# Designs tried in a protein design chat: VHH binders against Tubulin glycylase 3B (TTLL3B). Part 9

Target 1, 358 residues: Tubulin glycylase 3B (TTLL3B), of Drosophila melanogaster (Fruit fly) (q9vm92r272to629)
Amino acid sequence: LEERMAFIEDYQQTQARSLLLYVREHQPAELISENGTIFSTTLDFALGKVKKMVRHAEHYSLDDARIKPPTPAEIVENQTFMVQSTDVLKSNAKFKVSEKVMAEYARLAGLYLDQIESLRPDYRWDGSRNLWILKPGYQSRGIGIVIRSSLDDILQWTSNNQNKKYIVQKYIERPLLIYRTKFDIRQYMLLTITDTKVSIWTYRDCYLRFSSQEFTMDDLRESIHLTNNSVQKRYKNKTNRDSRLPKNNMWSLDQFKNYLRIMGAPDGSWSKTYNGFKQNLVAVVMASLDETELLQNAFELYGCDFMLDEHYNPILIEINSTPDLSPSTEITARICPMVLKDCIRVVVDLPKNPTAAT

## First folded at step 1 (VHH)

Design c11 (framework vhh_7sr4_2)
Fold by ESMFold2-Fast, scan of step 1:
Structure c11 (fold): chain B 358 residues (1-358), chain A 123 residues (1-123)
Amino acid sequence: as target 1 above (358 residues)
Amino acid sequence: EVKLVESGGGLVQPGGSLRLSCAASGFTFSDYDMGWYRQTPGKQRDLVADITSGGSTKYGDSVKGRFTISRDNTKNTVYLQMNSLKPEDTAVYYCAARQWPSGEYDLTSYGYWGQGTQVTVSS
């Protein structure tokens, strides 16, 4: 129930950000009408929500303060905001304010969004549709994953599928695309725990996985939105898909580096991306040590999935504790055995010889 | 060889104070973020405080206002000043160091821990 309350709050906060993003991205004159049905109080509510998010994000969240149940007045206020903001975002409802007043709200929206995005960089990939991805907690690999926009649909789905312990997370609505097609990056991580040392190992090589058809938000099908090979191998690549993309839906790191060069990415873009992978993974591991009992002389291999923003900054999507190491393509046939061999070297040799991994 | 050696733990009465020290060697201390974690038997390890290489500090909610983390880069030491100690602060306290790896490695190791020092707050 605490998880349910926390999600409802997160959904409502995301709706507020979605409204402000929509306002920021449109000209003030396009958002208003003399016959408008939406009042400035809707914008005031959204700004207030984002301001509270900024304050919360500035503090350590080791033991997050328990979310208190909303008062009856707050429930009504939230319901009114959800109805009004949804009318704007889905039905193009117009605000009944002057153009000058709307321009002021657009400026404030930009300011508050910049503040929260500086503290939560992954928010830069959010659009205005408030979409969420629901994943079964017992197994990854794209099986049983769905995308939903309605709070009621999400709550109903998780209630009807209690035995699968679904994880709900915000969908990245504005991913970086390659030739108009969605992709993610598989990065391997090894975690080792010894008597005095927790070590995080990132494998230097990685690979990209592509969807079988061009990206569109008008269709939420798994063939467009889930890049996992187990999902994509069930689909034929569409004829209108860019012919420069591989038929097996994977790129090696070298192919991605070549793409960056051809597209004129800034020097050091891959180095920046890889350092970002390391930074995100270290942060997650260090946070997990607050919650996990440490076993002596333990190791675990993880498959980590990332997407990129338009500036080649990584965003961590998922960490899989049972990564697929089977040779599904020429790329995985090369990489997976090397990952396993290196892990044996690290676990067996490093504790006896500290230089074995250098 | 990387070493983190904690000291300053012990038995203290409620309301008392202790200062923990962590002496670091075997790496460029000034480039590392340093932190203190604590663990009680049968419970998870909790973040107490951290301090970045640049000196910015953050604290766990249960210790804010009572504990202060600091570092001395000339002595390669990080400190935790613990004031107004409570029985629930009883734990083994661990020093930790982390930094982004550099250079050309197939596998990159970071995240160092000390042996831990016992703090007991009891009458």
Scores: ipSAE 0.014, ipTM 0.232, lowest interface PAE 7.6, mean pLDDT 78

Design c12 (framework vhh_4orz_3)
Fold by ESMFold2-Fast, scan of step 1:
Structure c12 (fold): chain B 358 residues (1-358), chain A 124 residues (1-124)
Amino acid sequence: as target 1 above (358 residues)
Amino acid sequence: EVQLVESGGGLVQAGGSLRLFCAASGLTFSSYAMAWLRQAPGKRREWVALITSGGSTDYADSVKDRFTISRDNAKNTVSLQMNSLKPEDTAIYFCAVDSTPWYEYGLSRDYDYWGQGTQVTVSS
């Protein structure tokens, strides 16, 4: 019940941010009409909700924040907002305000979004569609994953599957694309423990995995949106897919670096990306140290999956504690044995020759 | 036959600046990550800054926003610009090469080639 209430609150907050993102990304004149059906109160509601999110993120109460069930008045206000904001986002409904008033709302939307995104960097990757991904907590290999946009659909789906453990997460709507195709990056991480100290290692090499067809948000099927090789190997590459993409749906790091060079990416884009991998992984490890069973083991190898945003910032999607090291393509046939061999260097060889111990 | 030679150390007043240099020979310099570490009297060596072969940089919290690491692949040189120096920055500064396929976050133990060091002394 408490988890359900927390999710509903998160969904409603995401709807408010979705409306403000939409407003920020369109010219004021495109958002208004003399015959508009949406009034400024819808924008006031969204701004107020995001402003509360900013305040909560900046300030911690001595008393733990508790989610309370909404009052009847709050239920009505939220329902009105959901209907009106959905009309804007899905039906292109227009605001009945002047262009100057709309421009001021766009300015405020930008200000509040910048504030919350500075406190919650993960929000920068959300689009205006309020999409959620539902993952089974115990099934692997992409099986049972669905994408939903409707609160009622999500709640009904979760209720019908309450005997199963599922994870509900916001879908990343704005990933960087290569030749209009979605990809992720497999990055290996090694954790070692000695005398209760944790060392975090990132592998110097990585590889990219492509979906079998062009990216579109108009179609939510898994062959477009799930880049996992276990999913993608079930599908043939579409004939209209860009021919420059590999038939085996993987690129080496060198191929990606060549792509960046040819496309004129800013100098240091790869360096920025790799540093971001390190920062994201350190943050996750430090946050989860008390919850890990790793303390009983000398080392653990993880497969970490990242997407990139348009500025080459990495977006951590998941960490796999049992990464597949089988040679599924010529790229994995090269990389996976080297990762295993190089783990021996760190775990066995380096502790016997410690230069830092001097 | 890998050689690393540090230079640029000296005595400076608190709040001052120094620029350290490390000249590398006997290796394909542009292919390796380079690091600066320091050791104060009676303390263990600590990592200060790292620059990857691709130019990505990372810094210890104690020096972030005050120190800047850079490299010149044409000259086989890595440099450390140290600004707003504090007495606690007093140490022997070492240049190191990372030859391992794994980057260890924030720790110095994966660096195989060390120079002789250059002394930095910051007066109060």
Scores: ipSAE 0.172, ipTM 0.513, lowest interface PAE 2.3, mean pLDDT 79

Design c13 (framework vhh_8ghr_2)
Fold by ESMFold2-Fast, scan of step 1:
Structure c13 (fold): chain B 358 residues (1-358), chain A 125 residues (1-125)
Amino acid sequence: as target 1 above (358 residues)
Amino acid sequence: EVQLVESGGGLVQPGGSLRLSCAASGFTFSDYYSIGWVRRAPGKGEELVARIYPSSGYTSYADSVKGRFTISADISKNTAYLQMNSLRVEDTAVYYCARHEWSYGPDSYYGLDYWGQGTLVTVSS
């Protein structure tokens, strides 16, 4: 129940950011009409919400500040805001303000968004659609995953999955695309636990997985938005998809490095990305150590899924404790046996011979 | 010095079979290279028909030839083969053996760095 309240607050905060992002990204003249049905109070509400988020984020030590239940007046204000902002974002409703007033709101929207995004870099991945991804447990391999934009639909879905075997995550609406197509990166991580030390090993090679059709937010079909190979195998590649993308929907690391070179990415972009993978994974593991079952000479292999932002910064999507190591393409037929061989060397050989390093 | 030398092309009736051979020198199939067969017919673009990664045993095929063509490699002889069965008039083309770096996908031409001379396959009655 408390998790439900926290989610509703996150959804409403995301709606406020979505509206301001929409305002920032459109010309003032495009947002207004003499017959407009949306008033400046809707923008005032959104700015107020984001300003509160900025104040909260500036005080990182306030992680324990619980979300207070909204007052009846606040509930009504939130409901009014949700209706009006949704009309703007989904139905192209127009504001009944002057162009000069709208330009000032666009300026303020940009200012407040810049402030919150500097404190919460993850917010740069968000678009104006307020989309959420719903996952029914950890072992699904893409089965039963859905994307929803409506608060009512999300709450109904979670109620239908009342056993609480689900994960609700903000959908990354603005990932880096390659030839207008969504991808993720599979990165393997070995976690070893000895009597005195926890060690994290990241495999130096990785591969990219592509969607079978071009990225669009106009259609939420899994063939566009879920890059998992078990989902994508059900779909054939679309004819208007860029022909430079592989028919098997995977790229090797070397192909990605070649792409970065062709596109004129700064030197060291891959090194930055890989170091970011390591930093993200270390942070997640360290945050979870008190919940980790400590076993003598234990090891666990994880498949870690990342997307990238426009600056080649990694966005951790998922950590899979039962990664698929079966050969499904030429790339996995090459990489998976090497990962297994290196795991054996780290787990079996390194403890007996410290000079045998991966 | 890398060289690919093709053989086995010729004239065959529809429904017939041919086996193409590609002898490689200047590198070994134990290295991280793949061998692909690319065909080109008059008025058509190039098509990657089949590929093999000898060190892993992985193979891939164009949809147009799946179930009819089989690619194989003999690592000790450093030679790749394309067994073509149930040949159709549409299979008439010049067939090239090409070396491909493992870093490139099966339908990509970016990694095809060395090509053979080509061998003509004509399927007609």
Scores: ipSAE 0.000, ipTM 0.111, lowest interface PAE 20.1, mean pLDDT 77

Design c14 (framework vhh_h_nbbcii10_fgla)
Fold by ESMFold2-Fast, scan of step 1:
Structure c14 (fold): chain B 358 residues (1-358), chain A 129 residues (1-129)
Amino acid sequence: as target 1 above (358 residues)
Amino acid sequence: QVQLVESGGGLVQPGGSLRLSCAASGGTFSSYSSYALGWFRQAPGQGLEAVAAISGSGGSTYYADSVKGRFTISRDNSKNTLYLQMNSLRAEDTAVYYCAAEQGWTGYLSTDESYFDYWGQGTLVTVSS
């Protein structure tokens, strides 16, 4: 129940930010009409919601962070806001305000969004569509994953599929694209436990996986939005997809480094990305240590999936405890056996010969 | 941010010895991560070459074949200082030497320069008669 209330609050906060992002990204004249059906009170509500989020982020408190049931008046206000904001975002409804008034709201939207994004950098990955990805808790490899935008659809889906224990996460609407195509990066992590410590190891090599067609938010098909090879190998690459992308939908790290050089990425972009992988994985392991059931003198290999933002910051999207090590392409045929060999070196050989390098 | 400052470079005759030091300041690390440290060099007109590297615990070291048996890498974690003891120096060892740090866990040691997060400004070592 508390999880449901927390999700509803997160969805409503994301809707407020979505409306402000939409207002910021459009010219004031495009947002208004003399026959407009949306009033300034909808914008006032969104600004108030984001201002409250800024206060909570600046002054974190366990008591203040606790989710409280909404009052009847708050329920009505939220429902009215959801209806009005959805009409704007999904049906292109127009505001009944002057262009000068709309320009002022756009300025305030930018100001408040800049404030919350400085405190919550992950919010820079969000777009105006309020999309969520629903994943089965026991399935990997993209099977059973769905994308939903409606609060009612999400709640109905989770209710109808309680036996699958779905995980609900915000969809990353603004990932870095390569030749207009979505990708993720498979990064291996080895977790070892000994009598004295837990150790986290990140593999030096990785690979990219591409979608079979160009990225678009106008179509939520899995062939566009799920980059997992088990999903993508089921689809033929579209003819409008950039021909520079590989037919097998994978790039090696060297091919990605070459792309960064060709595109004129800042020096050190890959170093920044890789260091970010390490920092994100350490944070996740540290946060999960009390929940991790590891046997003493054991090891676990994880496949970690990342996207990047426009500044080459990594976005952790998934950790797989049963990673696919099959040789599905020439890239995985090379990397997967090396990962397994190097796991043996870490777990068995390195403790016996501490001078052995990888 | 982590800052690295090299010292100990200079002019030395073939067969001589030098000890380079690299002092680290700033930055943060967790109980599950430490900085792996390395020495890289660049001779005039040449690319960057890994010389030696040492893991966060000091338990693992790497040496390029060209320096193995002549150079020794070590670290003093109480002083945040990395060392390179260079013995039996040759004219071919003439280069700008850089210290570098990567944030890693007590495990995998990388010698790929692209995985190193922080770099010093370099110190010149000239071996000539």
Scores: ipSAE 0.011, ipTM 0.274, lowest interface PAE 9.2, mean pLDDT 78

Design c15 (framework vhh_8fcz_2)
Fold by ESMFold2-Fast, scan of step 1:
Structure c15 (fold): chain B 358 residues (1-358), chain A 126 residues (1-126)
Amino acid sequence: as target 1 above (358 residues)
Amino acid sequence: QVQLVESGGGLVQPGGSLRLSCAASGFTFSDYAMNWVRQPPGKGLEWVSGISGSGGYTTYADSVEGRFTIIRDNDKKMVYLQMTSLKTEDTAVYYCATLRGDYSEWGPLSYYFDYEGQGTQVTVSS
């Protein structure tokens, strides 16, 4: 299947970037040993892989198709690279090169990573662990979601669970954390379609949802990694969790803005985040219009879930067409009724009186 | 006042490449996200790609991801769409587009998608 080939290519490219990221983030002396078992050819392979990704992203154009079967030589090279790079990343294997040579590889790694990350901003969310999240194709509110790092495990999992039609996505390994805890942001979107235009209305208010435990990549439990209220309400907050986080696991937008101020975030961080929400939602809406079953003069309310990277760039993780509007905290008890009230004003009042919504 | 002028279209064989250009005038270019949208023969408008005002954030339709790259040059007031591995399904008139904002109960957060210009024809045929 083409999907299988595309995923294998993505996985291998991610492994190359993972190795270079690891090299960039460690001192050269920490990466080498007189008894090292990993040679410079492993780094040459990773650099070559990322250089090809840069060329493809810039469309410098090699005329060759993106997906094509590997040659026998390429299969051997890929297998060797996967074994050697995994030894480095998971078993702390050392390179048998001089410190000067390793420093040069670290410099090149940084250069190539900067180039690809400028063309693929989503790559900034990646760490060096090559983790993937597997979600069942039907919506199950976090049930059946698993995180895997091994190519063979991922392929076996999807093969053994074909009836559930799993979606495989790169796991966000470097999300912005608040007091060492993972969160997401619930943002509401109203979509209206008339005979003259498509309008996207993003609600002016939002709220954050926190995990019940401190974030760690050493433990892949859902209580740490899935911020959905339907998951988190089953868990009690851990005693080693920062006491500044709310017991109800939600923050208002005002509380988040206060946090940004206290932490000394750059001026305009929220404006940057908010503008990114709009751009992500416009992209998804426009891509979906030809496939939507919405009729002319129609409207629909969506709940949109975002994470942030360390630079306050938003990461759209899910759009829900039947968002939960029930009050679960004082924050949702305030926001949800106002969202419904304002939808009526936009849908009913604005077409009759353009000043009604201003 | 606001004007968008698309260029770079043409006839190309499947698997080929084209680079589309959009020259913008009449507004503060770096303050606005830019988009490419297309209309295939006999079909409705399809969004293709978007880029933030700073160029720091890009998005792509699933059908073109990995094949198309959107870039902008704020000094020259240009946005580009680099297309590779073109398919017959990519045949369309391509438009450069901006978002318009207005005010509502949802505040200055209300936007509607609007596009301008005459477009540039891309035909992918053997």
Scores: ipSAE 0.000, ipTM 0.191, lowest interface PAE 13.5, mean pLDDT 76

Design c16 (framework vhh_7w1s_2)
Fold by ESMFold2-Fast, scan of step 1:
Structure c16 (fold): chain B 358 residues (1-358), chain A 120 residues (1-120)
Amino acid sequence: as target 1 above (358 residues)
Amino acid sequence: QLQLVESGGGLVQAGGSMRLSCAASGSTFSIYMGWHRQAPGKQRELVAKITGGSTAYDDSVKGRFTISRDNTKNTVYLQMNSLKVEDTAVYYCAADFSRYGLDTWEYDYWGQGTQVTVSS
């Protein structure tokens, strides 16, 4: 119940931000009509919602603030907002306000979005479509993953999967694309534990995995939106896909660095990205250690999946505790044995007598 | 190698507030971080520590100082409120890899220190 309430609140907050993003990204004249059916109260609601989010985010600790059940009046207001904002975002409904009034709302939308995005940098990756990715569990290997935009569809899907460990997360609508194609980056992380001491290591080499089709938000099929190799190997590359992309749907780090050079990316873009991987992974490990018992003289290898934004900032998608180390391509045939060899070197170099169990 | 760099020190009037930052850089990171201080002619003392989500404070600063961490930025903060003249000291950021708590002589890594001066 609590989890359901928390998700509904997240969905509604995302809808408010989606509406403001839509308003910010369109000219005022495009948003209005003399026959418009949407009134300024819809924008006032969205601005108020985002302003509350700014206030909450300004406090470092949100642990103390529990989600309070909405009042009957708030339920009605939320329902009205959801209907009106959905009509704008999905049916291109127009506002019945003057162009000057709409321009002022666009200015305020930009101001409030800038404020929340400064406090929540991850919000910069969001678009105006309120999309969510639904994963049936770790054993799926990409199978059964779907993308949904409707609250009712999402809640029905979670009900149908209640007996499984499932994951619901916001879909990243604005990833960096290469030749109009979605990709992710596999980054290895080694966690070593000696007595009660923990060290986090990142492997300096990585590889990219491409979708088999060009990216489009008009079609939510897994062949476009799910970049992991176990999904993509089931699909043939489309003939209209850019021919510069590899047939095996993987690039080495050297190939990616060459792409950055050709595209005129600033010097140090990869170093910035790699440093960001380290920062993200440290944050996740530190959060998980508060709840985890430490094993004596152990190590664990993780496969971490990232996307990038347009400024080459990393976006952590998931961490796999049982990464596939099989040689699926020439790239993985090279890198996976090297990762294992380097893990052994790190473990052997520890100042205590480690157990070198795989 | 882990490097710790402090910032945010300076001169402040009694009753005022100040926030210190400690940025950690390197290929390894500790989950056990703390702030220590040393006033002229006195021994270095623990002010505050953070281990994952747990915090602890010296009695002299309880209710006035708050330690927090931004794991995404690998940065630890010390928010100092209601400052007193006796809070004047060089403040050091420290890190270790042990969960048994902080001992000023047993830390693996230390910053160079930042001066905090509280005027009457």
Scores: ipSAE 0.000, ipTM 0.159, lowest interface PAE 15.2, mean pLDDT 77

